# Designs tried in a protein design chat: miniprotein binders against q56y42. Part 33

Target 1, 350 residues: q56y42
Amino acid sequence: CSNNTSNITTFKPLKLPLFWPWQKVKMGPLSVSPMGFGTWAWGNQLLWGYQTSMDDQLQQAFELALENGINLFDTADSYGTGRLNGQSERLLGKFIKESQGLKGKQNEVVVATKFAAYPWRLTSGQFVNACRASLDRLQIDQLGIGQLHWSTASYAPLQELVLWDGLVQMYEKGLVRAVGVSNYGPQQLVKIHDYLKTRGVPLCSAQVQFSLLSMGKEQLEIKSICDELGIRLISYSPLGLGMLTGKYSSSKLPTGPRSLLFRQILPGLEPLLLALSEIAKKRGKTMPQVAINWCICKGTVPIPGIKSVRHVEDNLGALGWKLTNDEQLQLEYAAKESPKSMIQNIFQTR
Key: E = the ipSAE of ESMFold2; O = the ipSAE of OpenDDE; V2 = 0.75 times the mean of E and O plus 0.25 times the DockQ between their complexes.

## First folded at step 17 (miniprotein)

Design m5 (at its last look DockQ between E and O 0.90; V2 from the best seeds 0.88)
Fold by OpenDDE base, look of step 21:
Structure m5 (fold): chain B 350 residues (1-350), chain A 98 residues (1-98)
Amino acid sequence: as target 1 above (350 residues)
Amino acid sequence: SPEEVLQKLDELFKEIQEALKRGDLEAIRELLLRLWELVYQILEEAREKGNPEAIELIERFFEIFLRLIEAFEYGDFEAFKRLLDELKELAQEIKRAL
C-alpha cells in the first residue's frame, strides 16, 4: 500500500498586486514601485533604540514589502550608530540574500544608497571606494542608485566637484545603474544635472523632504525642475516624522524628546489633520495612507521608514488607489493654512 | 588667526545653546551649518600643517556631528543636547591639539 502523501500544495492565495506593472515609476533606466521604503532606522541605536534582536522583525517587514511588489529600498553608508556604522546596508544585503521571495526577482530589487560627503572623502577615488564599501556591505555587485547624500557647495565647493566626478566614475565603472542626489536645492540641482549630462551620466533622482508638511515654494520649485529635467523626485519623511499620522494634535502632544518640535508645528496643523482625517474616512484609508498617496499623486516616490510589519502593512495601503484632484487640492489648501513647515536638512542647498 | 577661529568655535556653541533654550529651530539650523563650515576650515588648516592628532579628533568630531544633525532633523532634542555636549568636549580636545 503506497501511501501517496498528496503534497497538498497549499495554494497561498495569489495576493492581488497592490499596483499594476504599468504603475511602476521610471527612474532613469530603472523601474521602481510607486513607493519605496527607507531604512534609516536600521542600526540607529541612539534615536530609534535599534537592537540586533529586532533584525528578525525587520526581515519580516522587508519580506512583506517584497511580497507586495516593493522593489525600491533606500539606505545610506552613514546609517547605523557607532559600532553599527553601515548596519542598514548590511541588514539590507542580508535580507535580499535570504529572501526566498526573491527567487527569480533578485534583479528587480533597486537598492538606492546615499554616500555621505564626509570631509575626508577628498578624491573621486575615495568616493568610488565608498561605493565599493557599500557594495560589500550589501553583498551585491551593482547598486541601483548611487546618491550623493548632500551638497558641499556651501562650505567646500571644490570637494563637491570631486564628489560629482566620483559619481561619474561609479557610473562608468558600472558600480551603479543610475546616479542621484539628496538635499539639493533648485540651483545646485541644475548645476549637477548639467555637469553629469556633459559626461553622459543621467541624473535619475533627487531626494528631498517632500510631504504635506514640506511643500513650500522651494519644494515645488525642485519638483518643477525635476519634471522638466526628467529627474524623479524621491520624497523622504512623507509622514512628517509622524505628525501626519493623526497620533498627535495640539491637544495630544507627544511626551519626551520630540515635544519641542511637535509643540511648534502641531498647533497650526488642525486644518490639515482634519482634511487628512475626512479624506481618510471617506476613502476607508488611514491618515498615513492618504499622506503617502498624496506624495505619489504629486509624482514623487515616497520612501517611508520601515520598522515593523505593521508599518509596512499600513504604508502598503497607500497603493492601488489615487486621491482625486479635488482631494489633493483640499489637502494642499489645508497644508498652506499651516503656519509652520518641517525643519529642512542643514545641507539643503538653494 | 588660529585664536580667532577657536574663539568663534566657542561662540557658535554658545549661540546654539542659546537658540536651543529659545526653541529657535531655524537659528539652530543656520548655526549648525556655520559650525560645520568652521570645523571644516580647521580640518583643512590641520591638513596643511600636517597635524595628524588634530585631524583624527576633527574626523571624530564630524562623525558625532552627523549624529547631531540626525537628532536635530528627527527632533530628538534630548539626544541633540547630549551630542552637543560631546562635541563641545571634543572641540576642547581639538583646541589642545592645534
Scores: ipSAE 0.882, ipTM 0.947, lowest interface PAE 0.6, mean pLDDT 93
Fold by ESMFold2, look of step 18:
Structure m5 (fold): chain B 350 residues (1-350), chain A 98 residues (1-98)
Amino acid sequence: as target 1 above (350 residues)
Amino acid sequence: SPEEVLQKLDELFKEIQEALKRGDLEAIRELLLRLWELVYQILEEAREKGNPEAIELIERFFEIFLRLIEAFEYGDFEAFKRLLDELKELAQEIKRAL
């Protein structure tokens, strides 16, 4: 932390382009760690088996991330199932408020939340009120990033314009430091960027599924637009929801409700899984660490999920090193040989 | 046209079930968007006619639909099947409220 470019008078030492957590990257007006964490599992009883007895471990995992320089945490107003609606935001806010390491510095955490495009959010004022409700659940006065969770262009284009104006108002009222979008396709991404730019509102991020299993033509077009327009891509599901971990293969499928998904996608991934395994072995890393590092090498900020101290420890091992260009090309070539890729969000537009 | 829309709703549920049986995830994604497009059209008509019972049911439908999408994305097809059945029941309630 003491060693940065400002401590060097006339010559900066040659630091390799490593992804140390303290070497923040720009996300519009914000500075964020090169990896963040997602909180989809927090409060999700339906899919992730959340129980309130897990809260102490989640808090410990959050503290470990902070202690190791992570400052970006992604949540959503729709995270938490059933009676736990909004619980992900409540937990994140609680952990930020109670953190001993953040006393007096709570605003150094960049909270990114997402506002669902619910069909009853029909005015920009209603969308602004959704942001105020998120701030209340989080117990903070300002978000780092307020994100529209998906585009309504495919079914309700008039609603979308209202939600865009809501993002403008959130920014103008000081409720967010910047705005972002999630699950936007290439054309809609350009449109909202132009809309916000003419209104002086920073579109700092575009969050999409991006990984070695989600880098098809559309995802690469989104990435290219982000690079051209100065938008930071946030990569969700960087591990292919478990397919890139090496835990499973076409001959060793998960048991239970997810086996259909894995059966449909894992066949034909052997070249990619082998490439991940070979690089992981040579580097003394895990396959998840290689997959996450690849996302960072592409100039994205991945947000793997966080459920336990062990998961945070493992994911932190993706930082502090960098795949060579040849290793990146090896992984990309192997990924392009895959006959299947992850399915995108149903609302992702062109 | 209202009768056609409601009949198409029933057909979409059948098509989603068939796609699930054959494991065609790309078809399911396409059909889920078509399902919501159709239900959203019903919602717009309910708003125009001033039918608050239908509006409330469709808003409840979307709450479950969002969880269905999440189950699909996560790949939990046991949760997906249960949520799809709940949506089929709500669709019948919506049809009665129209």
Scores: ipSAE 0.894, ipTM 0.953, lowest interface PAE 0.6, mean pLDDT 90
ESMFold2, look of step 17: ipSAE 0.883; ipTM 0.948
ESMFold2 (binder alone), look of step 17: mean pLDDT 87; pTM 0.860
OpenDDE base, look of step 17: ipSAE 0.871; ipTM 0.944
ESMFold2 (binder alone), look of step 18: mean pLDDT 88; pTM 0.866
OpenDDE base, look of step 18: ipSAE 0.871; ipTM 0.944
ESMFold2, look of step 21: ipSAE 0.873; ipTM 0.943
ESMFold2 (binder alone), look of step 21: mean pLDDT 87; pTM 0.861

Design m6 (at its last look DockQ between E and O 0.93; V2 from the best seeds 0.87)
Fold by OpenDDE base, look of step 17:
Structure m6 (fold): chain B 350 residues (1-350), chain A 98 residues (1-98)
Amino acid sequence: as target 1 above (350 residues)
Amino acid sequence: SPEEVLQKLDELFKEIQEALKRGDLEAIRELLLRLWELVYQILEEAREKGNPEAIELIERFYEIFLRLIEAFEYGDFEAFKLLLDELKELAQEIKRAL
């Protein structure tokens, strides 16, 4: 009796990257993933409860994003609470350096940092020094995108010109591959574009709050200007602080500190939440994946926050497919039925 | 006058607290920008006068103010209240240094 032990070759399923294929998008001279990740939570003790014991989890989340072809990471020099100021850039620099998947490919990572318009940054040289300090924290020689974090036009128009010249000098010195802005309105966006153009510096990106909760007249005008000028819109808060996730509703409000904001917006959001849910169900996707995919379909690059491996996996599910034009219009119609939009940044210009 | 600027500072803190009680988020947004602008004027005056104590206090004020803005944008109104109280105390220190 010959016992033929059949070697069951356990076919390890080829883990096809769960979200391939997707196409990279242009952002000035750069080629970036259709979605990036934001790192605002990294070092935020007060609002997120960051602890250094989370660094291993954040590293795993970062590595998973890289393995799935994400190459855009947004940060800021002001991220991190108190003694942890600049912690987001420090962590990102550490993770880029330690990532074995990046051996010989570190230059494929596009770091986009934002330099705060601090009232003590009075000279172009001081603003260039802020860029150098970010490079030191990131442990890299060149940034992908150096961004002005907000405009000072409303209160310090002379400082704004100094900061714009600082962006020019960063580019001319090769400290950044491209320059961008954040929280610029339509009129101020045109002004900085024209200022930079006269100096041979391409404005590559404009970062604004853009989502199904932030698609008002101003956001659509900014988008139109970006499309006309060849500027890539980066959409921050694509999930509307989690309101677009389906986790919360008018009947299921969050408890605690965020309850005020959510109570003002959620009771009018039912049409949009229903449309997101229906499309998500029809596509075999989650509501967050649909909301992020909408931002991509609108020609923006969304930068959802990265907090865990699960959050990366969930957000990556927004890639490798597209909403139809009809599905986009359905979502936009339902979003317009909402009586309230998300609150804008205090520095958002006209 | 310097006295009018300092009175306007107290009025803005009062108006922010009243807007917060009403839950008027748009009013808070506008008032925060006005507070930022007013403190910027005070900083320029302190620089012109060469008052290093006031400058240092105002720089600390702006560091806390950025955390207040983050709390506002994140919708954490418990953190926002605590930071607003801290800014109000620091504003009184700035007034004493001017």
Scores: ipSAE 0.875, ipTM 0.945, lowest interface PAE 0.6, mean pLDDT 92
Fold by ESMFold2, look of step 17:
Structure m6 (fold): chain B 350 residues (1-350), chain A 98 residues (1-98)
Amino acid sequence: as target 1 above (350 residues)
Amino acid sequence: SPEEVLQKLDELFKEIQEALKRGDLEAIRELLLRLWELVYQILEEAREKGNPEAIELIERFYEIFLRLIEAFEYGDFEAFKLLLDELKELAQEIKRAL
């Protein structure tokens, strides 16, 4: 933080807004850090190589985030592969319970989880029971945010209305402090906002892919609707699955199973990667820190992944400073010069 | 007809495999949603007929399908191919149970 070393310069009179971790932002009735962390990797043996031997490092990474003022952690009931289904929630709950820094204040952590819209979740009661199962895995009595993981409007519109009623019931039963949605497009977002408002339920967040690689017309429309309606946009994949890190380029493509995706997108990103690199060097930051800071500057709360102490340390460097308006425009113009963008979630609606 | 729905299922798997061979990621995204929607129709029919064997297989199909979607979105096409093959085999089991 500002007093970690000899500190005469950290109490500057400069008037630029700061994104310090302890300067919380509003998310409905909640107060959250300006960046959170996502826990998708926790329990994912197939895609991320999770092993239980990694749990101590994950716990240390969680503690580092807490020590630096992060209080928002995003998970889902579907996180964890095979026999480890639900493992992300179990680990998060364990770490919250075991934290020495949270003794007597475990409720200050805002847990956001997501309930998969499985085809067998057909009644509001079944959806409420999914929430109770998540609370049991997390070992907590109340969620900060209960989120519908995706819309069923494109294939099962009657199911979606039932799931919306389930969100209302979760709130009315005191199981969640607020509700949210994930992967909702602009039209469905307005619809569920109106539905919940009529029933006195706070829709506090909309979680979508949002980054310098995912800021097309529809994503900007979602952002505009969130701003107008008082919904906080949670940005997932703020680093474009690693394409915005500078680790890879058109001349340094990844090897392995993800190379097809990177070959489709990365060669078109040279203007954006150069702009990121230029600003990172100028500010004494890393390219990931610039990309995450940009999300924060747009008024979103990004949730980069939490896998290791080193990655958390780097991501925390996105806080405590702000891109100038000119730097934001430079990045946005460079992103517009790219003919390619990230592939959207298959369930994102209109 | 039930036969037409099952033929469409086989056609969607072929289209996904062909789109993957040509590297057309947007086509794969659209085809995955169509596959999800088609299997939802099959599930509704299995529920109406009271076919618990088919329902159980379809629920298993959707659990694997969610992993397929995750592999696609993260760009892990080795995992994607493996999961797609598992879904194809399970689709044959579903067809036999119907």
Scores: ipSAE 0.838, ipTM 0.927, lowest interface PAE 1.0, mean pLDDT 89
ESMFold2 (binder alone), look of step 17: mean pLDDT 86; pTM 0.838

## First folded at step 18 (miniprotein)

Design n1 (at its last fold request DockQ between E and O 0.93; V2 from the best seeds 0.90)
Fold by ESMFold2, fold request of step 24:
Structure n1 (fold): chain B 350 residues (1-350), chain A 98 residues (1-98)
Amino acid sequence: as target 1 above (350 residues)
Amino acid sequence: SPEEVLQKLDELFKEIQEALKRGDLLAIRELLLRLWELVYQILEEAREKGNPEAIELIERFFEIFLRLIEAFEYGDFEAFKRLLDELKELAQEIKRAL
């Protein structure tokens, strides 16, 4: 159904566009918009230049997302630098509480947060306490999704079992509606799925770097496992941290602190950037919108960042339409012809 | 031995700095995991011996280390270099406290 509330007498219901944000998709027991937003930049002075003077624009960006049907917001207890540790959660909680559009329905926002696998989180009780601290910063009684931020399997497998039990306890105590993981490789993802299933706890989501620049064999294996086991893949960095925007090319490289990263990856992306540009022009869309739409076409829920009102406006244009199968194959072929990809999180396992 | 672990720590910092000079991002990723694992082992040993001064310094090390990892993932290698230098200085404090 359309959200048109004007005085109408009768009409046939409009067929909703594909990836219409008010037609939610399933993520375990939750219903979420087909795209969410990430809040890594909120409180991060080091990398993103956060200043408290930006809070009003961030709040406006949050309201714009809500007004356009977005209900999934991803944060983490480690988001925010220095004295601002946890600031991302505090800002999200503040915006939810202050939203006039959410009066009486704050529960309709699905808050996904992540609990860092800090080396001092060594008992399941400590991990449960991290969840309670997140709820306090957010000023809500229950999370939508509580996520283990990364696997400790590569360096502390015994800690990981404790953290898994902590997720079970969070669920059983009603602190979270569902649990998820982030930065899990294929083998470890199957293991935690089986562990949780035995204990009656559904694994609703797996969050990894996934994009046209991060779709190598291992990422495709993760996606295949998610599809097979009913786990929703949440795609982070769907724009390759700026590589897929068209702002830069092999003939127009950045000169700032990120130039090393771009010099390592951007050469050789010309087939992919050309395919993105051609499809964007044909569809009257931007290259970021095409790249995000592709993630949605693969059955993932991408979470581009909230950096400004302007970026949210652009990213919302990824919704309401769908790439054809031929366009998807064109992009995937062009991506496979590119010899470089994004480097995965250091903790992603096999 | 503790002396062998501390020598490994210094060598890992050197290897990370050399990998950065040559722009070998995949090597940096692998070395960062090795450094995290090594410092995790140092923390376990400090806990076993009941050394609260070392534990406090190592926990601070891990807080900065997470920012180093974020700088690497974002690709801000000016921030990465600054944070790596901070970690090297803190590693010397940790050695003295052990």
Scores: ipSAE 0.887, ipTM 0.950, lowest interface PAE 0.7, mean pLDDT 90
Fold by OpenDDE base, look of step 21:
Structure n1 (fold): chain B 350 residues (1-350), chain A 98 residues (1-98)
Amino acid sequence: as target 1 above (350 residues)
Amino acid sequence: SPEEVLQKLDELFKEIQEALKRGDLLAIRELLLRLWELVYQILEEAREKGNPEAIELIERFFEIFLRLIEAFEYGDFEAFKRLLDELKELAQEIKRAL
């Protein structure tokens, strides 16, 4: 009696891709998902209450993102507090390595890290060593995108040139596939682009705060320059720290430490929150999904933060559809009626 | 003078605290950049003088300062206050090492 145990290979229903391959975004030599994920919360004990007991949850969130075709993960060498410095890169490296159920997709992961312009990074060699230290934490031989985390132009213009040469050397050594910057304004973005271009290094990305709460004249100018120069804009804080989620309003302020910021911005945000809510309802989407989809529609790659499977699931719902031009204009009009915008990074240049 | 730089450091901390009491986030942003610039100048002077104790303290100051910036950007003003107080204490240690 040959017990043919028919291995019923439970065909996990092929999850339809949330986006098609032709919807991937070119970022220099790289092809990335229309949305990435940010990992700033990973190792942040002070502001997020990170604990190592959360690592399994973060891994599940990462794997869910990767399963759904997300291949851009943004990190920084400065992420993680105190003894957990570099923890975000360590976790990301661990999760990439352990994602064995996703054989083949691991090689499609584009890690984008940001190297802090620490005052002790005085030489191009020290900055290249920062890249090597990130590679070691990530347990990979090559980064997708090496990013300068901020410009030093305002206080240390000589250091900035050294850091730019460090980016050139990272690229020439093959430690990074592409070079990017963060917190660059229009004028400084042109300068670094030209500096890199003369050295045969393409500037592939500019990471700035870009959302319905951060779409002022400067952000639009950065976007225009990026489009002209073939630079991909990466939009951080696409949800405006949660103000665009509908969780909070002028009548429903957050309690605790964030109350001051929210009390300043939420009053007068009602037109934008209403427009987000109406479009979300009409589309059968959440307000976060609409806000993220707007960033995609504007030709940016949003990088919402990962904290849990639930946040990944909600953010993934921003894909596979597009706001109409009229819906985009409605949101942009309502955003312009809002009297206050998000505060920009202190190093955001002109 | 070194004394003028150190006085300006105390003034910036005071101005940040006053701006925080007013909830003037734009003023805080500008003052944080000025504080960063000032402490960067102090670091360069400490390097030129070959003062390793001051350099170590100032490098630690910048590590904490990045957390202060993150607290500011995230809008956690309780964390911001705690980190600002820590930076004020460390600034006094830097002053003693200079």
Scores: ipSAE 0.882, ipTM 0.948, lowest interface PAE 0.6, mean pLDDT 93
ESMFold2, look of step 18: ipSAE 0.885; ipTM 0.948
ESMFold2 (binder alone), look of step 18: mean pLDDT 88; pTM 0.863
OpenDDE base, look of step 18: ipSAE 0.880; ipTM 0.947
ESMFold2, look of step 21: ipSAE 0.883; ipTM 0.949
ESMFold2 (binder alone), look of step 21: mean pLDDT 88; pTM 0.863
ESMFold2, look of step 23: ipSAE 0.877; ipTM 0.945
ESMFold2 (binder alone), look of step 23: mean pLDDT 88; pTM 0.864
OpenDDE base, look of step 23: ipSAE 0.874; ipTM 0.945
ESMFold2, fold request of step 24: ipSAE 0.886, 0.887; ipTM 0.949, 0.949
ESMFold2 (binder alone), fold request of step 24: mean pLDDT 88, 88, 88; pTM 0.873, 0.877, 0.876
OpenDDE base, fold request of step 24: ipSAE 0.882, 0.874, 0.879; ipTM 0.948, 0.945, 0.946

Design n2 (at its last look DockQ between E and O 0.90; V2 from the best seeds 0.89)
Fold by OpenDDE base, look of step 18:
Structure n2 (fold): chain B 350 residues (1-350), chain A 98 residues (1-98)
Amino acid sequence: as target 1 above (350 residues)
Amino acid sequence: SPEEVLQKLDELFKEIQEALKRGDLEAIRYLLLRLWELVYQILEEAREKGNPEAIELIERFFEIFLRLIEAFEYGDFEAFKRLLDELKELAQEIKRAL
């Protein structure tokens, strides 16, 4: 009597991700998730207290994002403190390589890095070499988007032209699939678009601070120009450094070094926090999810920072639904009642 | 003159410290850009003169300055103060190398 022990291969049910971003957004030649993730905290020892013991937690957060159809990751060559310079790119490259979900599909990840306009990057060749150094840290052959991290127009206009030619050369050499900029104002955004267009290089993205705390005249003008020129706006700091999360108020200030900034902006933010809370309650969502969803509804691609699995899970809840036009207007009205906005980047041009 | 540039550098550090005492974030943002511009000009002059010691010190200044900007944007004013003091010390070393 031969006992045939039938090995029942238990098929683990494919857990369909609860928040699959079924609708990809066009960004030049690329198709990206309607939200990406920012990696500024990765390797930041000074402000975030990064330690290498956090790498496993960051990897889990990255993998959870991928499993839920996020394919856009924003980084920069300047991310990482001191001896950990470039650590964000190194970690992202490691996680892409080690991800089981990406076996044979690493090229489906859109890496968007930003190249710093360092004062020693004086030639287009040096700027192309910065792109190569990012590729080496990322352990990939081609970037999704090569971004100029800021404009030098305000202090070094001759350097800016060299950096723009560097972007052209990166594209022509196939080192990047597309080019983008960050911290450009309306006038400089038009100038670089026209410069790149005459050279057959499509400007695919403009990355600016854009949120319910950063929706002033300049941000709306940048958005209008982006829509007209077919440029995708990437919105960084969509949560206003956490002020839009409802964790803090004028009566509940954060402890520690950020208390000064929060004491200046939280007073008078009550109408916006109330509108966020009411809509969040009505939708069965969190305040962060509403604030991120607003950025998506405005036709931007928000890139909230990820620090843990929990942050990924909360941010993923911003997907698969949309605010109504009335809810968007309610939030925008309440945001305009706020007496203070976020401070802009020091290099943000006009 | 080189002396006027060095005086303007000390004035900018003083003004940033005064704006920080007032909590005037927009003044700090403006003054940081002016400080960046001034030190960029000093770097160009140091390159033209072929002063490698000054160039190295100024490149280090910009590396720390990027961390100062990150601290400012993140709103960590304790880190910002420490980095500003470090930049002020390094600015005195740059002055001695010019």
Scores: ipSAE 0.878, ipTM 0.946, lowest interface PAE 0.6, mean pLDDT 92
Fold by ESMFold2, look of step 18:
Structure n2 (fold): chain B 350 residues (1-350), chain A 98 residues (1-98)
Amino acid sequence: as target 1 above (350 residues)
Amino acid sequence: SPEEVLQKLDELFKEIQEALKRGDLEAIRYLLLRLWELVYQILEEAREKGNPEAIELIERFFEIFLRLIEAFEYGDFEAFKRLLDELKELAQEIKRAL
């Protein structure tokens, strides 16, 4: 005969993490989770149908990411459409401030934002003021990473030098812990690295479209340069904006406003989609999880978007395991057999 | 000359619309950069002449243009068409202010 045991215990059991602390990656002086999350959809009424009624779910998604060890969140001063300009930063700042898991530790979140290279940002002081405005919207005293959102080299090379000086000043004034760039090609990446290095400013990150659908010669050159120079590559659109999810295929194309894009690209991806599906089934994972894990295995930090709690739950499944070398080669070979690729940002340089 | 620049602006809008009809995404990418560069040159000239009305309109043009670029990258070509029409209308306002 048994008796109910007393619950007099006073201990709190430890929980197993999705990844170990030594699996964090270095970004300059920062230690970041092997995956982060992007906030492009936050405040975007035009493309993503954002409404403020979604804020509670976004906040829950943010908290779920934190609870599972994610500390990198990427935003931009241009995120949010119309009257919601800057709303992505405002929401992220709100969620950081309100988080119970960050009580007294708000500075442990690595906030990466991007400052648009608008044609009216013509002095380094104007660029620094953009950073101050971002800090105000975020309600924080210092960014983890301040990033130049795109290069002006293709159309206004003199403006770019001014923006580079602005990054130096942001760092010198203590507004950012480190600086980065987005949408830089291989040659321009070397140039800004050297420029900042001679001024005592570390370039910690380069953010580009990088995925199994965006790994052409230029993207591989960028990755090689990042590896050589100690710059962390941040992979945006790791799922090809829906192309790599398995929801659609050559026999099931989407309808609606994105149908032209899918009709142009998706039928050419069958070898890659099959390889993703085969590995996903073998591993008991989803195709998105395999595609994101591949980015992690390449030493990049992917930043899939946050739109819902369910999306965060699914994307967290990309952590805690690694594709074998043979599986990585299988995916890369299938990607090469699939000649279609995502179109790069219009400002990406050589 | 200023008249030649404005003619090139109209031609670029037409070329972008034609490229969209044939689904030529690489052509659109190239033409969008050409359009951005051309409007950047127009803004520089408006600044040199001290034309604050044109400057304000051109800066608004660039704000909308960034949304057009985002629609292109996301592949939402209904939003792309609508934003392109908004830019064409604003271009006419810019021409009148120059």
Scores: ipSAE 0.886, ipTM 0.951, lowest interface PAE 0.7, mean pLDDT 90
ESMFold2 (binder alone), look of step 18: mean pLDDT 88; pTM 0.866

